# Ledger of designs, part 40: VH-VL binders against Uncharacterized protein AF_2093

Target 1, 226 residues: Uncharacterized protein AF_2093, of Archaeoglobus fulgidus (o28187)
Amino acid sequence: MDVEIVEELSKMLAGRKAVTEEEIRRKAIRCALKIMGARLVGIDAELIEDVTCSLIDCPITLKSLHFSEKVKIGDVLFYHPHVIKPEKEDFEQAYFEYKQSKKFLDAFDIMREVTDRFFEGYEAEGRYMRKYTKDGRNYYAFFSTIDDTFEDVDIHLRMVDEVDGDYVVIVPTENELNPFLKFFKQYSEDAKRAGLKIWVVNPDEKTIDPFIGYPKDFRLLKGFKN
Short names: E, the ipSAE of ESMFold2; O, the ipSAE of OpenDDE; V2, 0.75 times the mean of E and O plus 0.25 times the DockQ between their complexes.

## First folded at step 22 (VH-VL; framework fv_cilgavimab)

Design m2 (from f2 with heavy chain R106S, light chain K36R; at its last look DockQ between E and O 0.69; V2 from the best seeds 0.68)
Fold by OpenDDE, look of step 22:
Structure m2 (fold): chain C 226 residues (1-226), chain A 123 residues (1-123), chain B 112 residues (1-112)
Amino acid sequence: as target 1 above (226 residues)
Amino acid sequence: EVQLVESGGGLVKPGGSLRLSCAASGFTFRYYWMSWVRQAPGKGLEWVGRIKSKEDGGTTDYAAPVKGRFTISRDDSKNTLYLQMNSLKTEDTAVYYCTRDYDFSSGWPLDYWGQGTLVTVSS
Amino acid sequence: DIVMTQSPDSLAVSLGERATINCKSSQSVLYSSDERNYLAWYQQKPGQPPKLLMYWASELEKGVPDRFSGSGSGAEFTLTISSLQAEDVAIYYCQQYYSTYTFGGGTKVEIK
C-alpha cells in the first residue's frame, strides 16, 4: 500500500527538480485518497509521514523519486535529487507549492474542528478522511483545497459512488474567488449530477458554508453560516 | 515568455501628477511581488518602491525620496502594475522600470525588467 | 537603509584581460538563517534595461557566460570578468536585496 502511494506520488512529482516536505505531504494525502479510497478513514498521520520520508531520507523502492539533497533558502528547506542542481525557476515553483501546502496544512486542524462541530451528535473517526455516523447515515469528509479538488475531480466523483453514504470535500477559503469560479464553471453540473458536495471552511471565522450540494440530513443545515 | 511593458510616461510640470502602468504577461502575475526602479539621465539605478502579492498582504514599501508622494498599486485581474506620482519634482525625472520581484521570506533579485518609460519633470 | 558603494567608478581593460569590480555594503547582507548573501549584480548596456547577472553573490543567472564570477561575503563583494569581451562593455551595478533594495553607484567598464 505504501509503495503504491509512493509510486503515485512520484508520478505526480515527475519532472520536479525541487520540492519541500510540505508539498510532498500535501500531495501524499491526495495520492493516498486515490489509492485507498474509503479505506483512508483508517489511516493516521504515520502513513503520510512515512510516504513523505520515502521520497527524501528513507526510500522504500527504486521506482520512486529521491530528493536526497537539502537546500535552504530564506526560512524554507528545499530538497532536490542528487544528480540535478535546481535553477532559480525551480525554486520559485517549489516555493509557490510550499506556500500553498503550508497554508493548507496549517488550516487542516481547524478545518477538522469546524467540521466536527458541524456534525454535532455524529460519531466521528479518521484524520485525512473523516467518517461521520448517526442513525445509519454516513458522511465521508475529505479535506483538500479547491485547486487540488479541481485537479482530482475524477477521484472525487469516483468516491461519491464508492462510499456507503454521502461524500463531501471540505476546502478552506481562498483570498480570491477565481479558483472557485473556475471549478464552478468547469465541473458544477457534473458535481451536482453525481451528488458531489463541496463545503468551504473559513479558518479565521471558524465557519462552514456550502459551495456545491447540501446535506441530506436537514438538521445539519443550521450549521451553515449562510 | 515573461514580458513587462511600461506606459504613461511623458512631460509634466513641477507639482504635477502622472500615472504609470505596467502590463505583465508570461507569468502568474498575482503571485509575484512587483517593484519600480528609476534611472535619472546619465545616473545610476534607484529603487522606488514595491508592492507585495495579495496573498502576502498586498502591502507597499517606498524609498524615502518618494514616500508620501508616490503610490504603487496593482490590478491582478488586468495583470497590471501602477505607479501614481503626485507632487512631482524635477529630480523625479527618470526612466521608470517595472520589475518582477518575489518572496523567499525576505528578498529576491529583480530578474525581469521592462524597457522603461521616460518621465520628464520640467517647467 | 543599507548603503552600497562600488569601486572603481570606471574601468578600462584590454580585450582578454581580467576586469574586477568591488562592492561594499554599509552592513552585512548575509542572512543567518540560510547563510546566503543577498547580493546581486546587474549589467546595463546603452539604451537597454538592466539585466540580472548574478544573485546570492556568486550564483550565475541562466544564460550568463562563465567568464563572470562573484565572490565575497558579509559586506564586501567582487565581480570578476576573467577575460573581457567586446560585448561586456556596460555599466555594472551591485544590489542588496537583504532589506528592500539599494543599488551601488555603478561601474562603467570599457575596452582599453
Scores: ipSAE 0.678, ipTM 0.866, lowest interface PAE 1.0, mean pLDDT 94
Fold by ESMFold2, look of step 22:
Structure m2 (fold): chain C 226 residues (1-226), chain A 123 residues (1-123), chain B 112 residues (1-112)
Amino acid sequence: as target 1 above (226 residues)
Amino acid sequence: EVQLVESGGGLVKPGGSLRLSCAASGFTFRYYWMSWVRQAPGKGLEWVGRIKSKEDGGTTDYAAPVKGRFTISRDDSKNTLYLQMNSLKTEDTAVYYCTRDYDFSSGWPLDYWGQGTLVTVSS
Amino acid sequence: DIVMTQSPDSLAVSLGERATINCKSSQSVLYSSDERNYLAWYQQKPGQPPKLLMYWASELEKGVPDRFSGSGSGAEFTLTISSLQAEDVAIYYCQQYYSTYTFGGGTKVEIK
């Protein structure tokens, strides 16, 4: 399981000469969804940490990328493959991925907290995909960003049919509307037709709102800000 | 590849206003901070101010001589940086360069510069 | 503000000879977090905009000839051109980017 995720993550990072631990961790979560699907509910933080460390410290497969060398630039710790000397543009790419990754990771626990509060009265299980159960109704919530959701839309569309219940992608607010507008233009009709839900958490205000799709349980509607 | 092209320079009387533009291409403009640097004829380089990316709050910082008179803005949909110059003084006479800038946390300097546009404040 | 002082103001050097430019900052520009000097060098040829030569005091920007080198740490820095070429005639500026941006006064390098 670990090996498959590491190999998929290595494919996702192929050609990269510099990365950060934050980028690796964010993308490891996405790869875990791709490989495990609904079984991700049963996965604790240890798996993602092990996968992340595997790409940095001790690869567990011959096909794994290994970013064994550390370099700090400014306030950010970068990793790169042994013997390869990254150029400035490689660090620039890694820095911009780092900013996106750090924003998501910093917001992750708050997004989960807000979503747990929204589903008050439901039994909750899981970390990266969180299952909420009440009266035989299941909601499966996966935490991501709107940009990553755009890239992974086919995976999310598959998950709608894979889970026993409703599937929701929870994303944080962005400083710009452009990523949401881009997703809406390209995929809103496909998402609505498939039953894919995407809800937005404001981590600062600790509020949640629908972007695409509403819960079938009418009592949950009061939990939305709007 | 990376290109920065300033325009809008010219002759203006003291107390007047002028707006400079900087067209950017060859990189993802919205990710970067941007700065203006000026050079009076026969003199050295002087930083004028900067604007952060929208991701980092979109705020501006200015050097003391221009604070309150100059305003930096950006239009990410047009990949364009602007410098609005009001209450111009003769000491503002300079070639104005736009430069690509970075978040301090990234550790990088001003790395790409435009060709500059001349602003002359006289008469 | 961090004051940047360059010396000399002007330098005449024979082709193929060594040129040395000094830069002093009024306070350290060594960033403790990454242990790098936030000091850059720019070349400005007549009628052209400045061009970044190096950053972190000694790291060459891509495409800059290896006859250019930088040294120093903290508050005192040196730019060296090991074998001056005709195309190196320019004004050279040091710049700190530790706390906003300030530039040295420039050093004009000419062929003797």
Scores: ipSAE 0.680, ipTM 0.854, lowest interface PAE 1.0, mean pLDDT 91
ESMFold2 (binder alone), look of step 22: mean pLDDT 93; pTM 0.950

Design m3 (from e1 with heavy chain R106S, light chain K36R; at its last look DockQ between E and O 0.90; V2 from the best seeds 0.70)
Fold by OpenDDE, look of step 22:
Structure m3 (fold): chain C 226 residues (1-226), chain A 123 residues (1-123), chain B 112 residues (1-112)
Amino acid sequence: as target 1 above (226 residues)
Amino acid sequence: EVQLVESGGGLVKPGGSLRLSCAASGFTFRYYWMSWVRQAPGKGLEWVGRIKSKEDGGTTDYAAPVKGRFTISRDDSKNTLYLQMNSLKTEDTAVYYCTRGYDFSSGWPLDYWGQGTLVTVSS
Amino acid sequence: DIVMTQSPDSLAVSLGERATINCKSSQSVLYSSDERNYLAWYQQKPGQPPKLLMYWASELEKGVPDRFSGSGSGAEFTLTISSLQAEDVAIYYCQQYYSTYTFGGGTKVEIK
């Protein structure tokens, strides 16, 4: 299972000459969802850390990428393969990925807390995918970004059919609306037809609002700010 | 391909105002810090000011000679950088360059420059 | 503000000979976190905008010939052209980007 995730992550990072742990961690979570599906509920932080380590300091398969070299620029630590010297452009790309990843990872706990509060009265389990259960109803919440959700839309559509219950992707607010508009323009109809739900957490305000789809449990509607 | 194209330069009288624009393409504009650099005729390069990305607060910094008179702004939806110049002085006469930079914790070199636009302040 | 002092103001060098330009900052531009010097060099040819030549004091920008090299640390830096070529005729500027941006006065490099 770990090897499969590592291989998938290696494919996702193919061609990259510089990365950060933050980027690897963010994308490892995405790959874990792809490989494990609903089983991700039972997965803790250790697996993600092991997968992250496997690409850097503790390789577990020869088929995986190996970013064994370290280079610090500013306050950010980058990793690159031993046989490749990254160019300035490679670090630039890695830095932007880092910023996006850091933002998500920093907001992760808040998103979970806000979502837990939203599902008050439900039993909750899981970290990267959180399952909420009450009176025979199940909600599976996956934490991501709207951009990653856009890229992984096929995975999320699959998850809607795979889970025993409702499937919702929780994403943080963005500084601009364009990423949401992009998703809406391309996938809103597919998402609605499939029953995919996307809710947006504002980490600063600690609020949650619907972007696509509403909970079937009407009692939860009051939990939305708008 | 990264491209920066300045516009809005021209002749203006002392005390007048002028607004420069810089159209950016070939990169994700919203992620980058942008700067203005000017060069008086036959003189060296002088940094005018910069604006951070919205994600990094969108704040501005200015060189002492232009503080209080010049304002830098950006419209990410249009991939455009602006320089509003008020209370212009003869010493503000220069070619004004739009330049790209970004934050690497403590700064980054200006790796791309436009062709510049000439501003002439004269009575 | 960090003041950048560049020397000489002008330099005439024969083709194939070494050209050396010096740059001094009023304070160190070495960042303690990454141990990098936030110093860049720019080349400006007549009628053209400046072009980034070097960053981190010694890292060549992509496409820059290896006859260019940078050295120094802290507050003193040097740009060296090992073998001056005709296309190297330009004005060269050092710049600190440790705290905002400031440029040196420039050095005009000509063929002797």
Scores: ipSAE 0.711, ipTM 0.876, lowest interface PAE 0.9, mean pLDDT 94
Fold by ESMFold2, look of step 22:
Structure m3 (fold): chain C 226 residues (1-226), chain A 123 residues (1-123), chain B 112 residues (1-112)
Amino acid sequence: as target 1 above (226 residues)
Amino acid sequence: EVQLVESGGGLVKPGGSLRLSCAASGFTFRYYWMSWVRQAPGKGLEWVGRIKSKEDGGTTDYAAPVKGRFTISRDDSKNTLYLQMNSLKTEDTAVYYCTRGYDFSSGWPLDYWGQGTLVTVSS
Amino acid sequence: DIVMTQSPDSLAVSLGERATINCKSSQSVLYSSDERNYLAWYQQKPGQPPKLLMYWASELEKGVPDRFSGSGSGAEFTLTISSLQAEDVAIYYCQQYYSTYTFGGGTKVEIK
């Protein structure tokens, strides 16, 4: 439901004076997971496009934020609410979010390609959450970043119990290990206890490795880089 | 509140070496490009060099007078910027400022400055 | 390598009068993609670090009084203090941030 996702996304962006379309799109995917859960498997790109557009051009609810004004700085297009003048630090925050969002969105198809290859022989369905099925076994893969996964850990823990099968979050490598160490120290025991799996794709080398949790199908283990 | 605090300045002989530090707080240091700017006594401001964030490649650029002699580095775990100065010359005598910038594809002004640390190169 | 040239080197202005400082760059600092001039102005008082006054040629930094204004585009820029006050006695620098960073030579503003 578009309206519920737009309202949740507006809550996530509350107080922001400047954003980019890329940030809105990245966060729309996260809100779609929160609202739809496993039903996200049946959703294509048009839902996220419509949700993103509603915050920029055509609000579909009175509770929706509306970033109607455009500002270009360098090669990046920012959006802000009417009559609000963002300060320099608002654009700095928005640019930081933009870089994370663009990196994720640019890597998305590659991460899906690598994960599809890892699950060779499985039937694959879905875009933002991809369901892999073979011999009555299901794996549900959601694509995110490690920093977003840290923020959304409670949602991912819920998803472990919601899906019929195993739940795994696929994240790209980072230039620094700190975000992975932070997640490991804070949540690794909770994730392991719940059965939450987190695997890491290197988009440049097109490899995948476990960070938390291993597949139960032992033939899949050879698909990791090691 | 953004704070930049330089240290490590002092008196050094020509040909010597010195390492400056800049302790940063009040912002997420690892996301920012950082610069050194110097000012000789009674003179204007001169950009020394810049280091990018690790996310943007962590590379450095230097002004011609210091290229090959000065090295900028950063330690994101300690929120600290460094300037290693080798083969010092008397014309390197200056107050050295730590400043921050940010890249919007074409650059950002140097919006916060430390108080500076004095380096004197004299025989 | 963009060279920044300021004029004059110094000026003396009576309290309440207008002060005008000029800055020229050796090439345009106007970025066509966003139509912004990547030109900043700094104020420096004795014994203090520089303070950012404005960026994008004419956008005032937070807390800077309205008597400061900037104008110009491309390669020629002007800083104006509409009614000089005692606390405005300082050295003023222009700076490009279009390609790395270079500063003008500075303009010392004094009260007559």
Scores: ipSAE 0.557, ipTM 0.796, lowest interface PAE 1.6, mean pLDDT 90
ESMFold2 (binder alone), look of step 22: mean pLDDT 91; pTM 0.938

Design m4 (from g1 with heavy chain L110F; at its last look DockQ between E and O 0.70; V2 from the best seeds 0.71)
Fold by ESMFold2, look of step 22:
Structure m4 (fold): chain C 226 residues (1-226), chain A 123 residues (1-123), chain B 112 residues (1-112)
Amino acid sequence: as target 1 above (226 residues)
Amino acid sequence: EVQLVESGGGLVKPGGSLRLSCAASGFTFRYYWMSWVRQAPGKGLEWVGRIKSKEDGGTTDYAAPVKGRFTISRDDSKNTLYLQMNSLKTEDTAVYYCTRDYDFSKGWPFDYWGQGTLVTVSS
Amino acid sequence: DIVMTQSPDSLAVSLGERATINCKSSQSVLYSSDERNYLAWYQQKPGQPPKLLMYWASELEKGVPDRFSGSGSGAEFTLTISSLQAEDVAIYYCQQYYSTYTFGGGTKVEIK
């Protein structure tokens, strides 16, 4: 299973001359969703760590990218393929991805904590996709960013039909609202029609609000800030 | 490819105000920190201040001589950097350059500069 | 603030000969985490804005001729032009970008 995720991740990173471990990890979680779907609930941190490390240390397939060389610039550790010397622009791209990845990874535990509190009284299982169950009702929460959700919209729409219950993407607030507005303008009708829910967590205030879609259990509405 | 074009310079009396603009093109403006650097006629370069990207908090830092008098702002929808200059002094007479600053902490210095716009503060 | 002191203020060098420019910072600009010096050099020709020449004390910006080189670490740095060309007539500035930004006073390089 991990081979398929590594191969999908290598396709996602094709052509990149510099990356960070943080970007690989963020994108490994997205690839795990694509390959495993609802089975991602059963996946602990170890699989994602193994997938992430495989692109740096020990490739496990002939199709795997291998970022074997390290370069530290400031406090950021970059990786690149052995025979390729990245240009300044390649590190610039990798740094932009690093910032998005760090924001997501830093907010991850808080987003899970806030979501667990929102679903207080539900039985919870999973890490990267968290299943909440009560009285035969299931919510599947996948943690991401709004920009990644925009890129992965087709996967999320497919997940709405795949899970037995409701599917929700949980994203952190942004310092700017442009990504939220862009998603809304381009996909709001498709998301609403399909039943896709996107909720936003403010990690600093530890609040959660709907961006698109409300829970079917109306008793949960009191858990939102607004 | 990258282009920075300053405007808004001119003659102003001491105590007056001016607003400078810098039109940016050829790169994704909202990803970058931006700086102003000035050069008095016949003198060296002096950093004026910086504004971070909105993604990095949008905060500003200023050199001591201009702190409290100058304000840097940006409009990412127009790819434009601004410098509001108040309480101008004769010491502020300079060519003002817009520079692309780097959002990579301890990465790279100012790689692109505009042509500059002259501000003259004289009685 | 980190004070940058540049010497000499001006320098006249015969065409084809070596030019050296010194820059001193009031504190180290060597960052221990990546072991890089956060020191840049700029070239400014008459009537033009400055152009980035070099970063990390010794790394040439793309398109800069290899007759330019940088050396030094910590608080003392040197820019060297190994064989001065006519197009190298300019003012050269050092700049720290370790903690905000400050420039040296400049060194005007002329032929003869």
Scores: ipSAE 0.642, ipTM 0.836, lowest interface PAE 1.1, mean pLDDT 90
Fold by OpenDDE, look of step 22:
Structure m4 (fold): chain C 226 residues (1-226), chain A 123 residues (1-123), chain B 112 residues (1-112)
Amino acid sequence: as target 1 above (226 residues)
Amino acid sequence: EVQLVESGGGLVKPGGSLRLSCAASGFTFRYYWMSWVRQAPGKGLEWVGRIKSKEDGGTTDYAAPVKGRFTISRDDSKNTLYLQMNSLKTEDTAVYYCTRDYDFSKGWPFDYWGQGTLVTVSS
Amino acid sequence: DIVMTQSPDSLAVSLGERATINCKSSQSVLYSSDERNYLAWYQQKPGQPPKLLMYWASELEKGVPDRFSGSGSGAEFTLTISSLQAEDVAIYYCQQYYSTYTFGGGTKVEIK
């Protein structure tokens, strides 16, 4: 299982000459969803850390990328393969990914807390995918970004059919509306048809609002700000 | 290919105003900080000011000689950087360059420059 | 503000000979976190905008010939052209980007 995730992550990072742990972690979560599906509910932080480590300090398979060299720029630690010296552009790309990843990872706990509060009265389990259960109803919440959700739209559509219950992707607010508009323009109809739900958490205000789809449990509607 | 093209330069009287523009292409403009640098005729380079990306707050910093008179802004939808210059002085006469900037956690050099636009302040 | 001082103001060197330019900052531009010097060198030829030559005091920008090299740390830096070529005639500027931005006064390099 770990090897499959590592291989998938290596494919995702193919061609990259510089990365950060933050980027690896963010993308590892995405790969874990792809490989494990609903089983991700039972997975804790250890698996993600092991997968992350496998690409830098503790390789577990020869089929994986290995970013064994460390380079610190400013306050950020970058990793690159031993045989490659990254160019300035490679670090710029890595830094961009770092910023996006850090923002997500920093908001992760808040998103979970806000979502837990939203599902008041439900029993909750899981970390990266959280399952909420009440009176025979199940909600599976996956935490991501709108941009990653856009890239992984096929995975999320699959998940809607795979889970025994409702499937919702929780994403944080963005500084710009463009990422949401992009998703809406291309996938809103498909998402609605499939029953995919996307809800947006504002980490600063600790609020949650619907972007696509509403909960079937009408009692939950009061939990939305708008 | 990264390209920066300045425009809006010209002759202006002391106390006048002028607005410069910089059209950017070949990179994701909204992710980068941008700076203005000027060079008086036969003189050295002088940093004028910078504007951060919206993601990083979109705030501006200025050199002391231009504070209160110059304003930097950006339109990410148009990939354009602006320099509004008010209360112009003769010592503001210079070629004004648009440069790509970046924080990279601490700082980053100016790796791309435009060809510059000449501003002449004279009576 | 960090003040940058270059020396000499002008330098005439024979073709094929070594050219050396010095740059001093009023305070250290060495960042303790990454142990890098936030110092850049630029080349400006007549009628052209400046071109980035070097960053982190000693890292060459892509496409820059290896006859260019940078050295120094803290507050004292040196740009060296090991074998001056005709196309190297230009004004060279050092710049700190440790705290905002400040340029040196420039050094004009000519052929003797």
Scores: ipSAE 0.779, ipTM 0.885, lowest interface PAE 0.6, mean pLDDT 95
ESMFold2 (binder alone), look of step 22: mean pLDDT 93; pTM 0.947

